# Designs tried in a protein design chat: VHH binders against Flagellar brake protein YcgR (ycgR). Part 197

Target 1, 263 residues: Flagellar brake protein YcgR (ycgR), of Thauera aminoaromatica (c4kar8)
Amino acid sequence: MAELSTPSPASPAPLDGGRGDELEKFTLRGARQILQLLQDLITHRGLITAHTGGGHSFMTAVLKVDEERGRVVLDPSPDPQANRRALAAPRLTCVTQLDGIRIQFPLVGLGEGQDKGRPALFAPLPAEMLRLQRREFYRLQVPLAHELSCLLKAEDLARKPVEVSARVIDIGAGGVAVVVPTGAAEFVIGGTLPACRLALPDGEPIELDLEVRNLNRQTQRNGTEQLRVGLRFAALPRAADTRIQRYIFKTERALNAKARGGL

## First folded at step 17 (VHH)

Design LB94 (from LB1 with H110S; framework vhh_7pa5_2)
Fold by ESMFold2-Fast, scan of step 17:
Structure LB94 (fold): chain B 263 residues (1-263), chain A 121 residues (1-121)
Amino acid sequence: as target 1 above (263 residues)
Amino acid sequence: QVQLVESGGGMVQPGGSLRLSCAASGFPFSSYWMSWVRRAPGKGPEWVSTISDSGGSESYADSVKGRFTISRDNAKNTLYLQMNSLKPEDTALYYCAREYYEDFGPWFDSWGQGTQVTVSS
């Protein structure tokens, strides 16, 4: 009988959300460069956020690089539940900063064990790491005074249509983050919200489809819960993209001038 | 350039209180969500608390809920952490961190040098 070939592993998710060619020049794939960058994260005691999916993440850091076994060793979370979520996740998305550069890398095949008698997490070395200058991943943090809003067309817990006016807290070329009261609508990661309306200061609301990418829960001072929702633009007409970029550019200029003590 | 400078740490006995401050400069502080992160000797970093840009929303790690309170003064570009009922396990270097939100969730793009909190009898 012929020996069956092992199935090839599933293609890893793109670091860029499908913009492969655009971000290729910022991607490290050389083994020596990857090892050096991981070592730099150890040396500078980099704070890493590891996203496990479902809106969950935990803080970690690189403890060491085990070249002999081809793996990276990470600090576990002090929260056992976070560690269980991480071990169950098909993939971690790790994000950090070094010397003002955004660094992102995937980890697949996470395991647990011990390093020098202490609990540790282990993963194979990443095949690639992304390094971006701030301008390449920029998200405008929207000033409260702008009262920027997006009318979300969603469903409630009974799947009945509802409209929710959400405050926009940040905006970039690819999407927005908004805040809504918990229970105002049901959000499912990967779900689409059709025909939402983004209200910019300079004209008619922009109608667009939004994909739910991330959910993060917060408690308000009055004890009610608030949900922070990351939303991707499913597609943008040229005119809408131009208006969004213009708003971002104008607002960034004004904020930078104010931050440096200008008007 | 973004600068975050923590202060207010020190030595305190179990059950005591400390108030940490973080002075922010070089960016529009009032537009950013901010967090406190800590790193204990021989342990990895642990997220402690986050506050929204307006100060209207907060979140806390389960280990500090009911004991710590995060707050901010946007007019002074200052972040605070009020720590009550301190325990030996709260001993750590405490960092303030600037939060960024992307498609995969929140992460920290800047943090300070930290301020040391030691809880011992």
Scores: ipSAE 0.694, ipTM 0.901, lowest interface PAE 1.3, mean pLDDT 85

Design LB95 (from LB1 with F104L; framework vhh_7pa5_2)
Fold by ESMFold2-Fast, scan of step 17:
Order: structure tokens, then C-alpha cells, then sequence
Structure LB95 (fold): chain B 263 residues (1-263), chain A 121 residues (1-121)
């Protein structure tokens, strides 16, 4: 079965602030290069996560590339609901890795059928594929010992203001992921949480506007549920950005030093 | 170099049990959420289970809920999957995968070579 998803409205397109020009150097648009990369994903049996919007995704892989018909053939999800969501979606955003390089590509116009008697999903070949080195997409997995938290300003089910202290589990240039108990607050994909406060180990909390990008349910050991929330930094000031990057850099350096110590 | 090495697979009859292990090296294992993913003959990959960095939370595919238990030992850099009440439909190559969560959602940035589980009568 596909991974656990939460029903929610489709996520809005991210605001890049001119990032499109920066990403051009990592974008493959040549038909030959795209075909070769897709073939490499087949050869290396790449595990692909296909995001269908609204916080939903499923596992897939490239079955074959049909160059003559200009299409890619994908394994369907064993979950019929995931396949229905994928077919209804205006696009899939597929992400995987090859030799440590992050690979991302869109698929538009998904259809279903069979390939040699097996169920299959079909889509036109993507017009572009992104290849990003580790450093370009890096997210620091926050050490538990740092006790990093973010005070979220949200609303409860009755639309009353509520403040929730959430544990930060990862952090990158574009946002954080946090964990909250289910029922602590209402989160809507695309919704904005204004004036939240990110507490780093040193200095004053950083005041941030956060956008909800993804929701993922988890079950705690005692059987209660919790929610993992992906949050994007909205309009991050340069000083805040510099401080967050400094924390990431210093922590990564310390973790690399410990790894070299033979732990 | 990130390395994940699965073991513990084998052949069992329906209703049997197996415990899979995954030895992790080359990264701070205790800081990463980890997952099990499987690929059956003639089928695509299917997510099975995820466990949080601390081991305090977990999630399962509906097809394995109540039968499989994911766990981890951060002191030993090892991930486990206890599989009970195995069915023929559980026959697959089982991969240990490192999860990466970003604003797009979870995906897997590393996985091992897999360990084969065959359930047949």
C-alpha cells in the first residue's frame, strides 16, 4: 500500500523569488539527456515518490520509456485511492535519487492501462528534469539533544487562536518540519501561520511567517496520533536567513566531526 | 558514504514470522526517520512502514497494520521489521530506506540492496 496521506486541498505553487534562473543550471531539457536519465532510473531500480498534491503521495518506479510514442510507463500504486488521486491530479511531482543526486521531474496527462498484461500508468515524457547535488537540497536532521522548537500561532477546530510548541525535526534553507499532537491545532495545506517563533540554541527566537506545505500522520507508541507538518518560510528576512544557515552549517560540521571520530 | 545493509529474509510458510534487520553506517542514524519499502515480483515499490528518529512514533501501510512492527536501536545503528502472520502477498524484496522530509513531503534519498522474503505453501 501507499504511504499514509491526509485529505486536504491542493498545495499552491511555491513562490521562488527569482529562483527559476538559479535552477536553470541544474535543469535538463534535451530529449536525449531526459531519455538517458529515465533509462538510468530503470537500470538502478530507482524508488520514486510521486506527489499528487494535497499532501498525498505514493511509491512508483519507471517500468519503461517508450521513445517512439514519447511516453514513460510507471508502476501503479497497490492502493486504488492513490491511483485515483494521481489520475485526477493536474500534475505529479516525482522525486528520487541517483548516485546521491536528487532528481525531480513533473508528469502531466497521466493515464492508466496495461503493459504486457500488467497494470500500468502512462504519461508523456517530461519536458524537463532537475538534478541537484546534495548541497543544493540539504536539510539538516535536527539532533534530539538540541531540543529545537517552534512556537506555532494557529487556530483550533473552533477557529480560536492557539499557541502550540512543536518539536523541529528538520530544517533547511526553505523551511522546517515539525511534529505536533493531533487535535492541538488545525492545519490546512496552503494556510499561513503568522508570527511564529523559532527557537535556536543561541539568541532570541526568530519570528517567522510559515506556510503549511505538507501533512503526514504518525502513530505514537501509546497508540495516540501525531502530525508531521512541513512548513515553508514566507518572506524570510536576510538576518533570519543568515542565522538559520549559520545554525545548519555549524551543526552539520559538528556531526561530520563526530562521524570522523568513529561513532 | 551512506550505507544500508538489509538481512533476515528467507522462505516461510503462510502464518509464519521473520525479523528483518538493517545495519546503517556513514551518517548520524539517530537523526533520521527510517522506512521499510518492498517490491514484489512483477510489481512496483510499496511503502511498508516508517519510524521516527527517536523511535517514539511509527506508521504502517494498511496491508500490514497489526501484523508488522517497526523498531530501531539507535545505539547499534540498526532498524528492524518484525513480520508476523505472513501472507503470500508479503512475498517481496524488502528495502531499508532513509527518509527525507521537505515541504514537498517525504521521499527516500537512500536505500539498500534489499533482502528477499518468500511466503509460499
Amino acid sequence: as target 1 above (263 residues)
Amino acid sequence: QVQLVESGGGMVQPGGSLRLSCAASGFPFSSYWMSWVRRAPGKGPEWVSTISDSGGSESYADSVKGRFTISRDNAKNTLYLQMNSLKPEDTALYYCAREYYEDLGPWFDHWGQGTQVTVSS
Scores: ipSAE 0.716, ipTM 0.914, lowest interface PAE 1.1, mean pLDDT 86

Design LB96 (from LB1 with S31R; framework vhh_7pa5_2)
Fold by ESMFold2-Fast, scan of step 17:
Order: structure tokens, then C-alpha cells, then sequence
Structure LB96 (fold): chain B 263 residues (1-263), chain A 121 residues (1-121)
């Protein structure tokens, strides 16, 4: 019962926990949509990382969708121990990507057998599949030189309105992360900050509502306390979404150019 | 647009050598960990090797340790796999894969179409 090969040191981590409601809009539940997406994975020979729990995973691929029997057929691992772990697991979490789209789905009730005389793993069709475009989960680390800020409309400890100018440290299609001095304002997970103003390098500040999603208190080496606040865009007009996407695209392109000897 | 294009595959006799290349474009290659993954006919995908962004760390599957060497040239945006002492069991389509880091952790998000390696006498 020994492992015959060393798996990759890096395995994709499944998205989980407190993002349930946020991920619902990216979750496919229609039988035809699920079948179509699985067929796309077959057509493009998408490599899948299957997580079996306890930090274990293996590489696989969808070989076939058996719609008549309601099941998927997967390539087994060349490592027999990985296959034994998969068969013993109550659930597999499968993670892959196609052309910048992250795809994640559960498989329950894994079995083994043969397909066309070759070893195969079988599981019932998943009832749901997560499909996230790169733009929905990608976070650009904001270059310090850009000095991006967001003016937050928050409350102090006495529930009095306060305005805090916060430095934007990362930005994506779904939100921003900012840093504020500890004690500058009170933040509550799930709370809404209305009419905040996001300043991008070009043009007028974007007025938007932000929802507090996470809070991380941090003490810097110099003893200064700061709070990292993760903020979700509650809703974006198409024009604001377009401006944010253009900023992300242009900045990423400029960083790529610097890597090639540009400035 | 992120692109990974593998090359250098071909037919070779057992005991021979091949050097695979992967040309990367559309992203800052020098800031990403990279891997080689292979798929043999009738078998699932097998991880082969990984190299860190700086080239300072490498890892290999037990089946290729001592025979294959992963390397990268960040100035040329190119990943390499030097394959020595090739065996019939190394016959596979070889893929170049990019490791991507997001707020939910590391994962592989792009790979190429692959380059075919056939080891036969």
C-alpha cells in the first residue's frame, strides 16, 4: 500500500463557505446546461484536479457523458493509491478551467469499472456546476504608484456618519480590498456602505454601494494597526463595470510590458 | 489573451533524448509557477514536474526523477523539459500548465494543446 508517484505540490483549492449566496449566480443547475458544459470539457480535453479530502488530489479528465444512465466517466489516476482514496471518499470536488473560465463541481457515489475494455471511474451526473469567468474572480494587485483610493461612507463607534479615504490594494470584477487605520470606522460583515466613491486614474470617481464581506486586522512591523476590508460591489451600472474592466486590462497589459523590458 | 504553445515532441528510440519547449505569451511569465503534465493513450493525466517563478525550486514525479530536468528562461518567456533515458512508458501528449494565484489560493488555470512524444523502436 505505497504511493507510486509524487503529486504536484500545488492543488487547486475549492471555493467554499461564506460565498454560498455570492456563488449562486454562477451555479448551473439545468440538466441541459450541465450536459453541455461536461461535453465542452470532453471536446477541449480539459485537465481536472479531483480533490478527495485530507489534502489529497489527482489529475483526471471526463472521458464520456452517459446521459442514458445519468453518469460521467472519468480517467482513473495512474496511481492506484489515489484511485483507492477517491473510491473511499464521500465526495470528490473537481476543479478545472477552460479559456479563463473556472469550473468546479461535486461528484458523489464514485465507482470503478471498465469503459470499452479500459479501466474507468464512474459517478452520477452532478446536480450543479460552478462556472466563473476569469473576470468574476480575478483580482489585480493594485500597483502602489497608481495611488487608487475609495472614499467610504461609514459610521463611527457612536453610529455617526464618517468618511474614510481608504487605499485600494486589490480590485476585481466583483469588488475591492482596501486598508484603513484601525478605529477610523466600524465595519460589520454583511453591512452596506452606500454612495462610496471609487477613484480610478482616469475620469470622475465611480459612485457605488459596497457590501462588507470580510475583515482582517493586521499590526505592521512599525506597530501601526490597520484593517483590511473586503468589499463587494452591490450592483454596478454597465458603464462603471466597463471602466473597472478597462482599468484591470490596461494595468495587467502594462505589467506584462514591464516584464518584457518596458516601463 | 493567455497562450501556451508546446513544441519539441517527436519520435525517438528507447534510451534517446528530447527537449520540450513551451512558449508563453499574454501574461507576466516570470511571476508564475509552471508545470508539465502528460496524458498517455487510455490513461489519465499524470503530473510530471513543477518549477517556481524564479527557477529556484523544482519537483518531479517519481517515474521521471533523475531522467527529466525542468527549467525556464524568464527573459524568453519559455519553459523547458529535458527528457533523457526515454522509455516506451513515457509515450504521451505533454502539456505546459500555468499555476494561478487568486484570493482563494493557488490553482492551474491555463494549459496548451500539447506536444506528442512517442518512444518506440
Amino acid sequence: as target 1 above (263 residues)
Amino acid sequence: QVQLVESGGGMVQPGGSLRLSCAASGFPFSRYWMSWVRRAPGKGPEWVSTISDSGGSESYADSVKGRFTISRDNAKNTLYLQMNSLKPEDTALYYCAREYYEDFGPWFDHWGQGTQVTVSS
Scores: ipSAE 0.005, ipTM 0.280, lowest interface PAE 10.5, mean pLDDT 78

Design LB97 (from LB2 with S31R; framework vhh_7pa5_2)
Fold by ESMFold2-Fast, scan of step 17:
Structure LB97 (fold): chain B 263 residues (1-263), chain A 121 residues (1-121)
Amino acid sequence: as target 1 above (263 residues)
Amino acid sequence: QVQLVESGGGMVQPGGSLRLSCAASGFPFSRYAMSWVRRAPGKGPEWVSTISDSGGSESYADSVKGRFTISRDNAKNTLYLQMNSLKPEDTALYYCAREYWEDFGPWFDHWGQGTQVTVSS
């Protein structure tokens, strides 16, 4: 069986997105570095989730790296349908972690065969591998009680300036996701919203430029629709980065303490 | 610092039962879906079961459906796997894993060292 099936619409490939320019500094492209990282995943017994598209994925691990043939050998799924989906997929998106560092890489041209008499999957070595520390990819889900907001400076359909107070639903080192009432403003993926104001606890609102990365329509519990907007910090001041990081860590600690009964 | 520590493994005869536990610390446990994953000798990892953050929904691999039950105690930050009608094929190292969701779907961003289950024949 595939691990999980997600009923969500497909997103752009993780490395082929609006954060491409920011992600380049975290991307390994050297053949020796890629080989070493794959070998580290073998040594540390990394559990890999391979996404085959259409909301399907399966568990795998790197069995070996064949440097001379330029290929990686992977454990197949015990679910034959997952293996069939993987072989039919034009691309696999593989994600794992090593010592808390998020590792992601594509595999193209998957084939099947045997290794030492046991079933195996084979693919050419990936041309790139992404390495992100927790702070770069982690998103804190903001407690509703915090009433965190961001004042967005956007435009309406007539290109007139409008200000929209949006509720922040998650926050990370690279950006925020906000919920905006339907029809409050026009958002264009790749567009910049200048001089927005992020209200964090214990201080003045932070002025920053936000780039629109994702747009998703969501249905509330009462049946009304809202727009979820993913926003990247285009020009994050160092002081703002420090405040955001402290808020994330402090909130996580408080939530952990509450979950443990406040001991 | 995220920590997941599995326990409760051991040796059991076919048809026997075991209960695995996973003690979680360093993160808000009640806000994450949790999974059990196993790795048998000479085989790749196999997803076994997932439970939602609230405990309101569960899913199982076909190989264990009807025999295993996943549960959680959010007040104790503990994940459980009740394993009944054990078969030799269930022999594996069992990992507790935390699910993290991104736009492309879920993956496991942390797992423990595992606890060994051996079903002797």
Scores: ipSAE 0.713, ipTM 0.909, lowest interface PAE 1.3, mean pLDDT 84

Design LD1 (from DX1 with T31V; framework vhh_7pa5_2)
Fold by ESMFold2-Fast, scan of step 17:
Structure LD1 (fold): chain B 263 residues (1-263), chain A 121 residues (1-121)
Amino acid sequence: as target 1 above (263 residues)
Amino acid sequence: QVQLVESGGGMVQPGGSLRLSCAASGFTFSVYAMSWVRRAPGKGPEWVSYISPLGGSTDYADSVKGRFTISRDNAKNTLYLQMNSLKPEDTALYYCARDLDLWDSGRFDIWGQGTQVTVSS
């Protein structure tokens, strides 16, 4: 059973889980770039979910960037307990989104005080900010009717070369998730699968190198076991990137049109 | 269309209390700072109180400090002003105003129609 609905807003949960190296190319460390991005949060009125640890968070906003004092002025929570947790935390992890751009940054050294009698929370400017466009974190669930597959070049349990045709279950700008029968091949996290072939509906298969990012065993309702493999595009030619993005965009628009046109 | 509608005004005796409400529609209420501004007969507008977008920061004119409390309910798109220990000099038309500035308050672009508060014995 499939449900077509309006995409939910980007999750407020912080990005972690061993993605540090992959996120480096999206990390801003220039002082001018950081100041500009914080100013963009003010101009576009971006609400921030600030995670204080232990599953706790509160809503805030950047009210002012004080360049002279090297700090941001944040809206305190109307809940005093949330403010106490924030002040006690060694770090806030701040998550927000602007026009399909996901922004995440740490704040360390949070304090409270007043500016001209107005209570506020203050924190030094962050040393880094993560900036991801929707396309970098968006994953298209591949329609079964598209029969999207990827021919993987891997090793079997005896470490002999094998080719496995895997079903692509989701696809994004950075990679694909595929399912393979349990035991069809051996995958190691961080291993590279060279010269794999991604078959899109229109045109010849795309030859590309894939890096194994994660592994998850799944048991289907009929008791069949499958392995879900998360694969990163290790080096993607511009033409291949354009073709993958076009497929994602075209398919998303078709699914949205179907939802609006009725079931 | 963006709109602010005040209510809760009335006639009260000195020392009495009133709670003003302001219903916002047509914009994302939770991302704007809001203010209350009043105008007494024969006088210019006087800023009364400020509240930040999430409600964690408030400010008051010296004339009302300790007597009035500003608050907001972002889930209901509503701004409030709790007015205690009312004085005859608090008699005015009270306006809800949307503030374009988050911190350095004073640039208002949307105003309500006002609600009348009369304090008399």
Scores: ipSAE 0.704, ipTM 0.873, lowest interface PAE 0.9, mean pLDDT 86

Design LD10 (from DX1 with T31F; framework vhh_7pa5_2)
Fold by ESMFold2-Fast, scan of step 17:
Formats: C-alpha cells, structure tokens, sequence
Structure LD10 (fold): chain B 263 residues (1-263), chain A 121 residues (1-121)
C-alpha cells in the first residue's frame, strides 16, 4: 500500500518579472523542449491557472498540442464571463505544477472557436516556458514496500552513544521524517546527528549529517507509542542530492500512474 | 479502488425524462474527460456524449443533440446526463466511461457497470 502526500496548494501566483536574470537558467526556448513540456502537461494532467490581469484568473488545461497549426487547444471555462475576459486580455500568464516542478508560460493571441465540433480556446505555442523545481515544502509519503531506513547516530536515555535504525516515513528536498520507538534514543531540537546513513534503493547508503527540527509523539491503534522525528539535511553532496531527487520523482511518477488507474 | 458507478436508470414513457449519475472514486476526477456510451440489445456500443475535464467543452452524438445535456460536478466527483424527450430508440444500457484522450475522444480505460434505460409505452 502506498500513497502520494495529499497536496493542499495555495493559489499559484505568477513569479515577479524583476527576477528575469535569475530565472533565465530555468527558461526553455527550444521549440522541441516547449512541445515536450506541453505534452508532459497533457500526459500527467497538469491543471493550469490562467491569469488574465486585473486580479482575474480561471482554471484550464492543455487538451491538445496542434503542431501542424502551431497552437495549443485549451479547455474553456464553463463561466462565459471568464472566457470573455481571457479573450480580451493582451496575454495570459499560465501557472501550473507538475511533480513538484513549477511551470509558467505566457500565451498571446488567444482565440475561440471549434475543432471537430467542440468548443475550445486556442493560442499559438509559447515562445518560452519557465520550468522551476519548487520542493521546499513538498514531502513524498514513502511507500511501506520500499522499506526506506536511516541509521541514526544519537544518544540513549543514559547519554551513551547509540545507533538506531529508523523507518523513513516521508522525504523531501530539505530532509526526512523518521519514526523510532519511544525510549530508543534522546533527541534535542537543533541538535546535530553526524554521519547518519540513509538507505535508498539502487546503490550504497548515503552518509549525511542531520539536524533535528521537530519531535512529535504518536500513539498507534494497537496502543504502541512511537516518536516522529523531523530531520533537516545539514549538507548534501550534489551526487546525494541528485539520488534523493531521482528517488522522489520516480516514486511520484509511479504513484501518479496508480492514481490514474494504470500500472 | 478505481471505479465508476452509474445510477438513475429506469422505465419511462416516450417523451419522458431521466437523469443519470455516475459516481467516480479512486482517481482525480478533474484530470479526465468523461463520456457516456450506450449499448442497445444486440448492437455495438454507441458514443452518446463527451465533457472536457473542467466542463468547458461538451459534445453530443447527432441522435441525442438538443435532447440530452452532459454536466459534471468536480467537487463531488460526479458526472451527469440529463435526458429529455426520450424515444424508444434511446432504450439501452448506459455506461459512464473515463476518456483517456482529452480531445480526440474514444480511448476509454475505465467503465462503469451500466444503468438500464427503457423507453416504452
């Protein structure tokens, strides 16, 4: 049994235009890259918030990429007023998230019509798309079947060094949450646990320093008490960061496929 | 887990109305276009109606256009088909189907069990 963390996202606002220089590295301008990213939005079903200006927005989706006519086909709003506002706007700023990645792009020249007898909104392919990883607040719920563990170097109740194998229950870009039996070790918020080992599938355990960020006592349905410990990655080599991100992305994709009723 | 459950079928006289419902569970309903498909005894499946993921685009078979209305409530994970001015030719088992092709409609991967509609005097 596995599950992806249930998202409760705040409304995605467009990023500040004054950050253009910082965002350049994350901006796609190749026609092939743009087509592939739009196709990824279709395949992984990214819902889009389209901002029409003046504080107005509506929800849409890319239904089709029409490469021959160089345009996207968008789901109209069921609210006719929202569609009229969109058509009157000089540009739409489209914002979405896909697997923890923020995607933002402009659409200029929005029109309405029918394709194959179906009402739709149309716009030329965007000349650029922003693709920015935003995972500071995202946590992947680790599937029980993965049996992820972290060997913690801590102290017991008598202040003696102890090694505790803790089960990883969630993981993100900045850290992990683990569970340990009550009394297995003492944890102090702000304390550092050096040279811990995070076991991921595919490869050797990752050696890393962890900082204790929070502690929560939990009672399970069978009456056993356990401690949930939130741990921040104090420092990560690029190779370790890459492996963690790869695990998160791969697991998200597998869970998304299950949520859609596929393999 | 992943399922679609139809309801609202029954027997009605010609000219009558019925409202079909389809309750979706186990997947993110708002990600998918949905369709109604019917099958009369001894006939192959006939596509009846389509609705886009957010409900802004709808389409109908010529045989039902002007009489049937498809709608969805994404907050309730429910699809509807309002059927008015029913004809004996509308007698069929009606299926709710998840449409994998957002625009080019016709590739269905999840089906309900169907609900029977009988139009007779």
Amino acid sequence: as target 1 above (263 residues)
Amino acid sequence: QVQLVESGGGMVQPGGSLRLSCAASGFTFSFYAMSWVRRAPGKGPEWVSYISPLGGSTDYADSVKGRFTISRDNAKNTLYLQMNSLKPEDTALYYCARDLDLWDSGRFDIWGQGTQVTVSS
Scores: ipSAE 0.595, ipTM 0.841, lowest interface PAE 1.5, mean pLDDT 84

Design LD100 (from DX1 with D59N; framework vhh_7pa5_2)
Fold by ESMFold2-Fast, scan of step 17:
Structure LD100 (fold): chain B 263 residues (1-263), chain A 121 residues (1-121)
Amino acid sequence: as target 1 above (263 residues)
Amino acid sequence: QVQLVESGGGMVQPGGSLRLSCAASGFTFSTYAMSWVRRAPGKGPEWVSYISPLGGSTNYADSVKGRFTISRDNAKNTLYLQMNSLKPEDTALYYCARDLDLWDSGRFDIWGQGTQVTVSS
């Protein structure tokens, strides 16, 4: 079996499906909204990475929205093997980013055809499309040197109040991911942790309510088990939002400068 | 700034071949559909060929179908037209054009200066 070409450099992966509940607010399901967003991809010339499964993807673009036939016209890959993989796939996951907006949508029922001798891939209009501002999905990986922490107010396994100082692993506009020792507290997906305190390097700790969104057990390099907890900001005052955004921006810029051989 | 520069034209005998190139600069070439358009002496412009932004879809005027091949190299910001089995009727100034529409109508906003193709014995 001869391979026609090496896969393109890695594109951004699709967003984690386990975050579906968090993404509902940003999911468009109205037919008119979907048509408008697809038209915006055409107008703003958004290139799309289409994931066909098995680690395979190809670059495409929406060339036309055919409202009468209820379908999108997609640019085929110049690589015939990529087109064959796409046509064989039960589903494509399409990811693009325009002007700080991340857009993701599934396509099912992909077919091929021609219009006056011009080849194209066709798919029914997606039933839903995800649209996120970069700020809403961006997660800064917190440098260990920052020792950023969040004091969680939770319950232990005996339902007694407990305060757990958790290390913040990543932070975004919508929440934080923290790590705690296994068994330090009981976490229930959908549960609220009230009056937690997020410590940023400058100023007083931010008092906020956190909702548990996901739980992932992991083993540290020393063999110790810890729990990674994804936490959503339940309601964030404007001043707190501004401070978090400032920290993210400042840290990202410093990390980028260092990565580019900053002095 | 934004520009298209054609090259590769010249004089050739009937049945000969030429390869035209168009160097694009000043814009994100890979996000635009591109076309070749020609103008024969004393005639209006005639659309010759189309290529989609990523190169997976191409189309040709009936007069050149089977003889011409359009292609693009997005890494080099370059559009090509391979012209085989040339006929005297192919004599024209050939322009590359940036197409504002990805699929339907041919609204062109940027044109090159043109490259002359002359097919004669």
Scores: ipSAE 0.637, ipTM 0.854, lowest interface PAE 1.3, mean pLDDT 85

Design LD11 (from DX1 with T31Y; framework vhh_7pa5_2)
Fold by ESMFold2-Fast, scan of step 17:
Structure LD11 (fold): chain B 263 residues (1-263), chain A 121 residues (1-121)
Amino acid sequence: as target 1 above (263 residues)
Amino acid sequence: QVQLVESGGGMVQPGGSLRLSCAASGFTFSYYAMSWVRRAPGKGPEWVSYISPLGGSTDYADSVKGRFTISRDNAKNTLYLQMNSLKPEDTALYYCARDLDLWDSGRFDIWGQGTQVTVSS
């Protein structure tokens, strides 16, 4: 995908529905993921701008998730006209943010009533929720053909230095994810790997300090296990940052052109 | 520093009216449901009224329903309680309280100092 000219995650304006295919990679459809995200909005007190169509919107909040009845309880507007517009709308487009992440979801079948004697708006749980991270959390899936690698300076089980050439599977402004064979090195979350070397096309390898952020064992399609390691750029020189951003932008443009049948 | 400061209490005759205010500071007021709670001399606290974070949902104790109106101005970080048709039984110290739970309960973590309401002939 091209570098998205998306509004700030904090922008109240809804994203264009015509971008459905491009936004699929950011769309949550798992029931547990949707419930967890709605609960995160409650826990962190995320205010929601609900768009009712025709340029109209009102502020609301998810007050409760009723898993048994498969619905959300929403704060009505103190403006009765806003509530009437919402109830007449075939669909609400809800926009909010959580920790710099833009969240957008539809609500269909809005109703009004009372819960425990308190006025409320009710809607069925959304079937999908869009979660767009800020630009710095965007990750390019590295094409296999690029054979992007990072030489990791790590330790073995005996705490002796070891070098592991790891395949880079995704890359963003803030870090990379790599895959290594299980047992190739020992990784500790929060640990620093100094002077690693990231090999990008069209230049010398970039020397970087990387911080281990997450570890995930994955089973490949052929049944073998690999370790996926999420790595944060600890301190990124301007020149290195520029090269990484250029690689991401160039690769996105090439992938978009290829998807449209160009080149 | 999180603070709630009540004002507007006083002495009034039965059938009179008072408007209480609560000024909130040190937190994002619109994130929280708010309540009014009162305590009469020699009695435990009694929940009086609730308002949702954006003000679209309100609730009242049966003893005050139809006489009291809770409201909020999120732009001014202020909570209000309009008290009409006051009765001697409404005599109490009235507290503004921040609700931790948006909907399901009345768990209060921040309280004001209270404002005294006395209804007497």
Scores: ipSAE 0.685, ipTM 0.876, lowest interface PAE 1.2, mean pLDDT 85

Design LD12 (from DX1 with T31R; framework vhh_7pa5_2)
Fold by ESMFold2-Fast, scan of step 17:
Structure LD12 (fold): chain B 263 residues (1-263), chain A 121 residues (1-121)
Amino acid sequence: as target 1 above (263 residues)
Amino acid sequence: QVQLVESGGGMVQPGGSLRLSCAASGFTFSRYAMSWVRRAPGKGPEWVSYISPLGGSTDYADSVKGRFTISRDNAKNTLYLQMNSLKPEDTALYYCARDLDLWDSGRFDIWGQGTQVTVSS
């Protein structure tokens, strides 16, 4: 089966281009606004998911804005195959967030080279950037130290029930994104996974129904393929909503305190 | 508590190899460029190597280029320095450092305690 990415209001999947009229209100096209937003991504160290098409993506970051050459300097993937896919793609769709604000922008004309002897990917400055503030789009990146997991009740290729323990990489009011080994289970966009169990650090696992919203394949440097699955809370009990929001709030406060180098 | 803890130093003969590790905690490791910096006896700090946040870009001081390799494992919050063909001139206390600049490296805010490397017959 082809791995497909369906647009979702829950990051990091790209938003649907068919929403153009709604998204235009949130689109920046001024050169100064674009430069400022890119500098904000550098200052706040925003990690970017760059979608190369065909369900493929890789993690990057804006390392520098080269205003004299009119380009951004991007962190290459440590996986050479991801870099080759990116360079072959006609465009990258970059998705990130800054203080709960969803940011999305295209990069066209990606190249590779060196700046000051350092390998880098280069792209012309984007002509437009989407900046959308909505609570439902906020996603907390889950610290690896929390070992947050979700036990998924899914099916294999033969439609036999299978349970997969998936690592939760981000969480928001509307859902979670998880990582599973390629081939662990089959996921169908729009399919429902009933009675899954979300394990938070405090208390018993939360039982909830999840809807598959998007699928993104990413290859690691060692050749290991990981499937990133975006899951929407199909029905969220009141107690579960409270616990999830409390976890998000507490974790944000702790991360902000650490970023300040103390309390 | 933001912390960097180096390990893997020791005594080795000229031409030998060592692998240094740096365990990071208390911050989102994958958002920061990292560097190795060394201090030889009686000298000031010397920058040795740089690695970008996702590990796709690396850089080295001319004195170590071709002999040292920097790498990182963001899933394990760990930075590495593989040191080959070691020379007596590589004798120093090696520090892991968090780089405030993503590209134009040189401003460091968090340092480890250091790990001692001694290259001697």
Scores: ipSAE 0.715, ipTM 0.884, lowest interface PAE 1.1, mean pLDDT 86

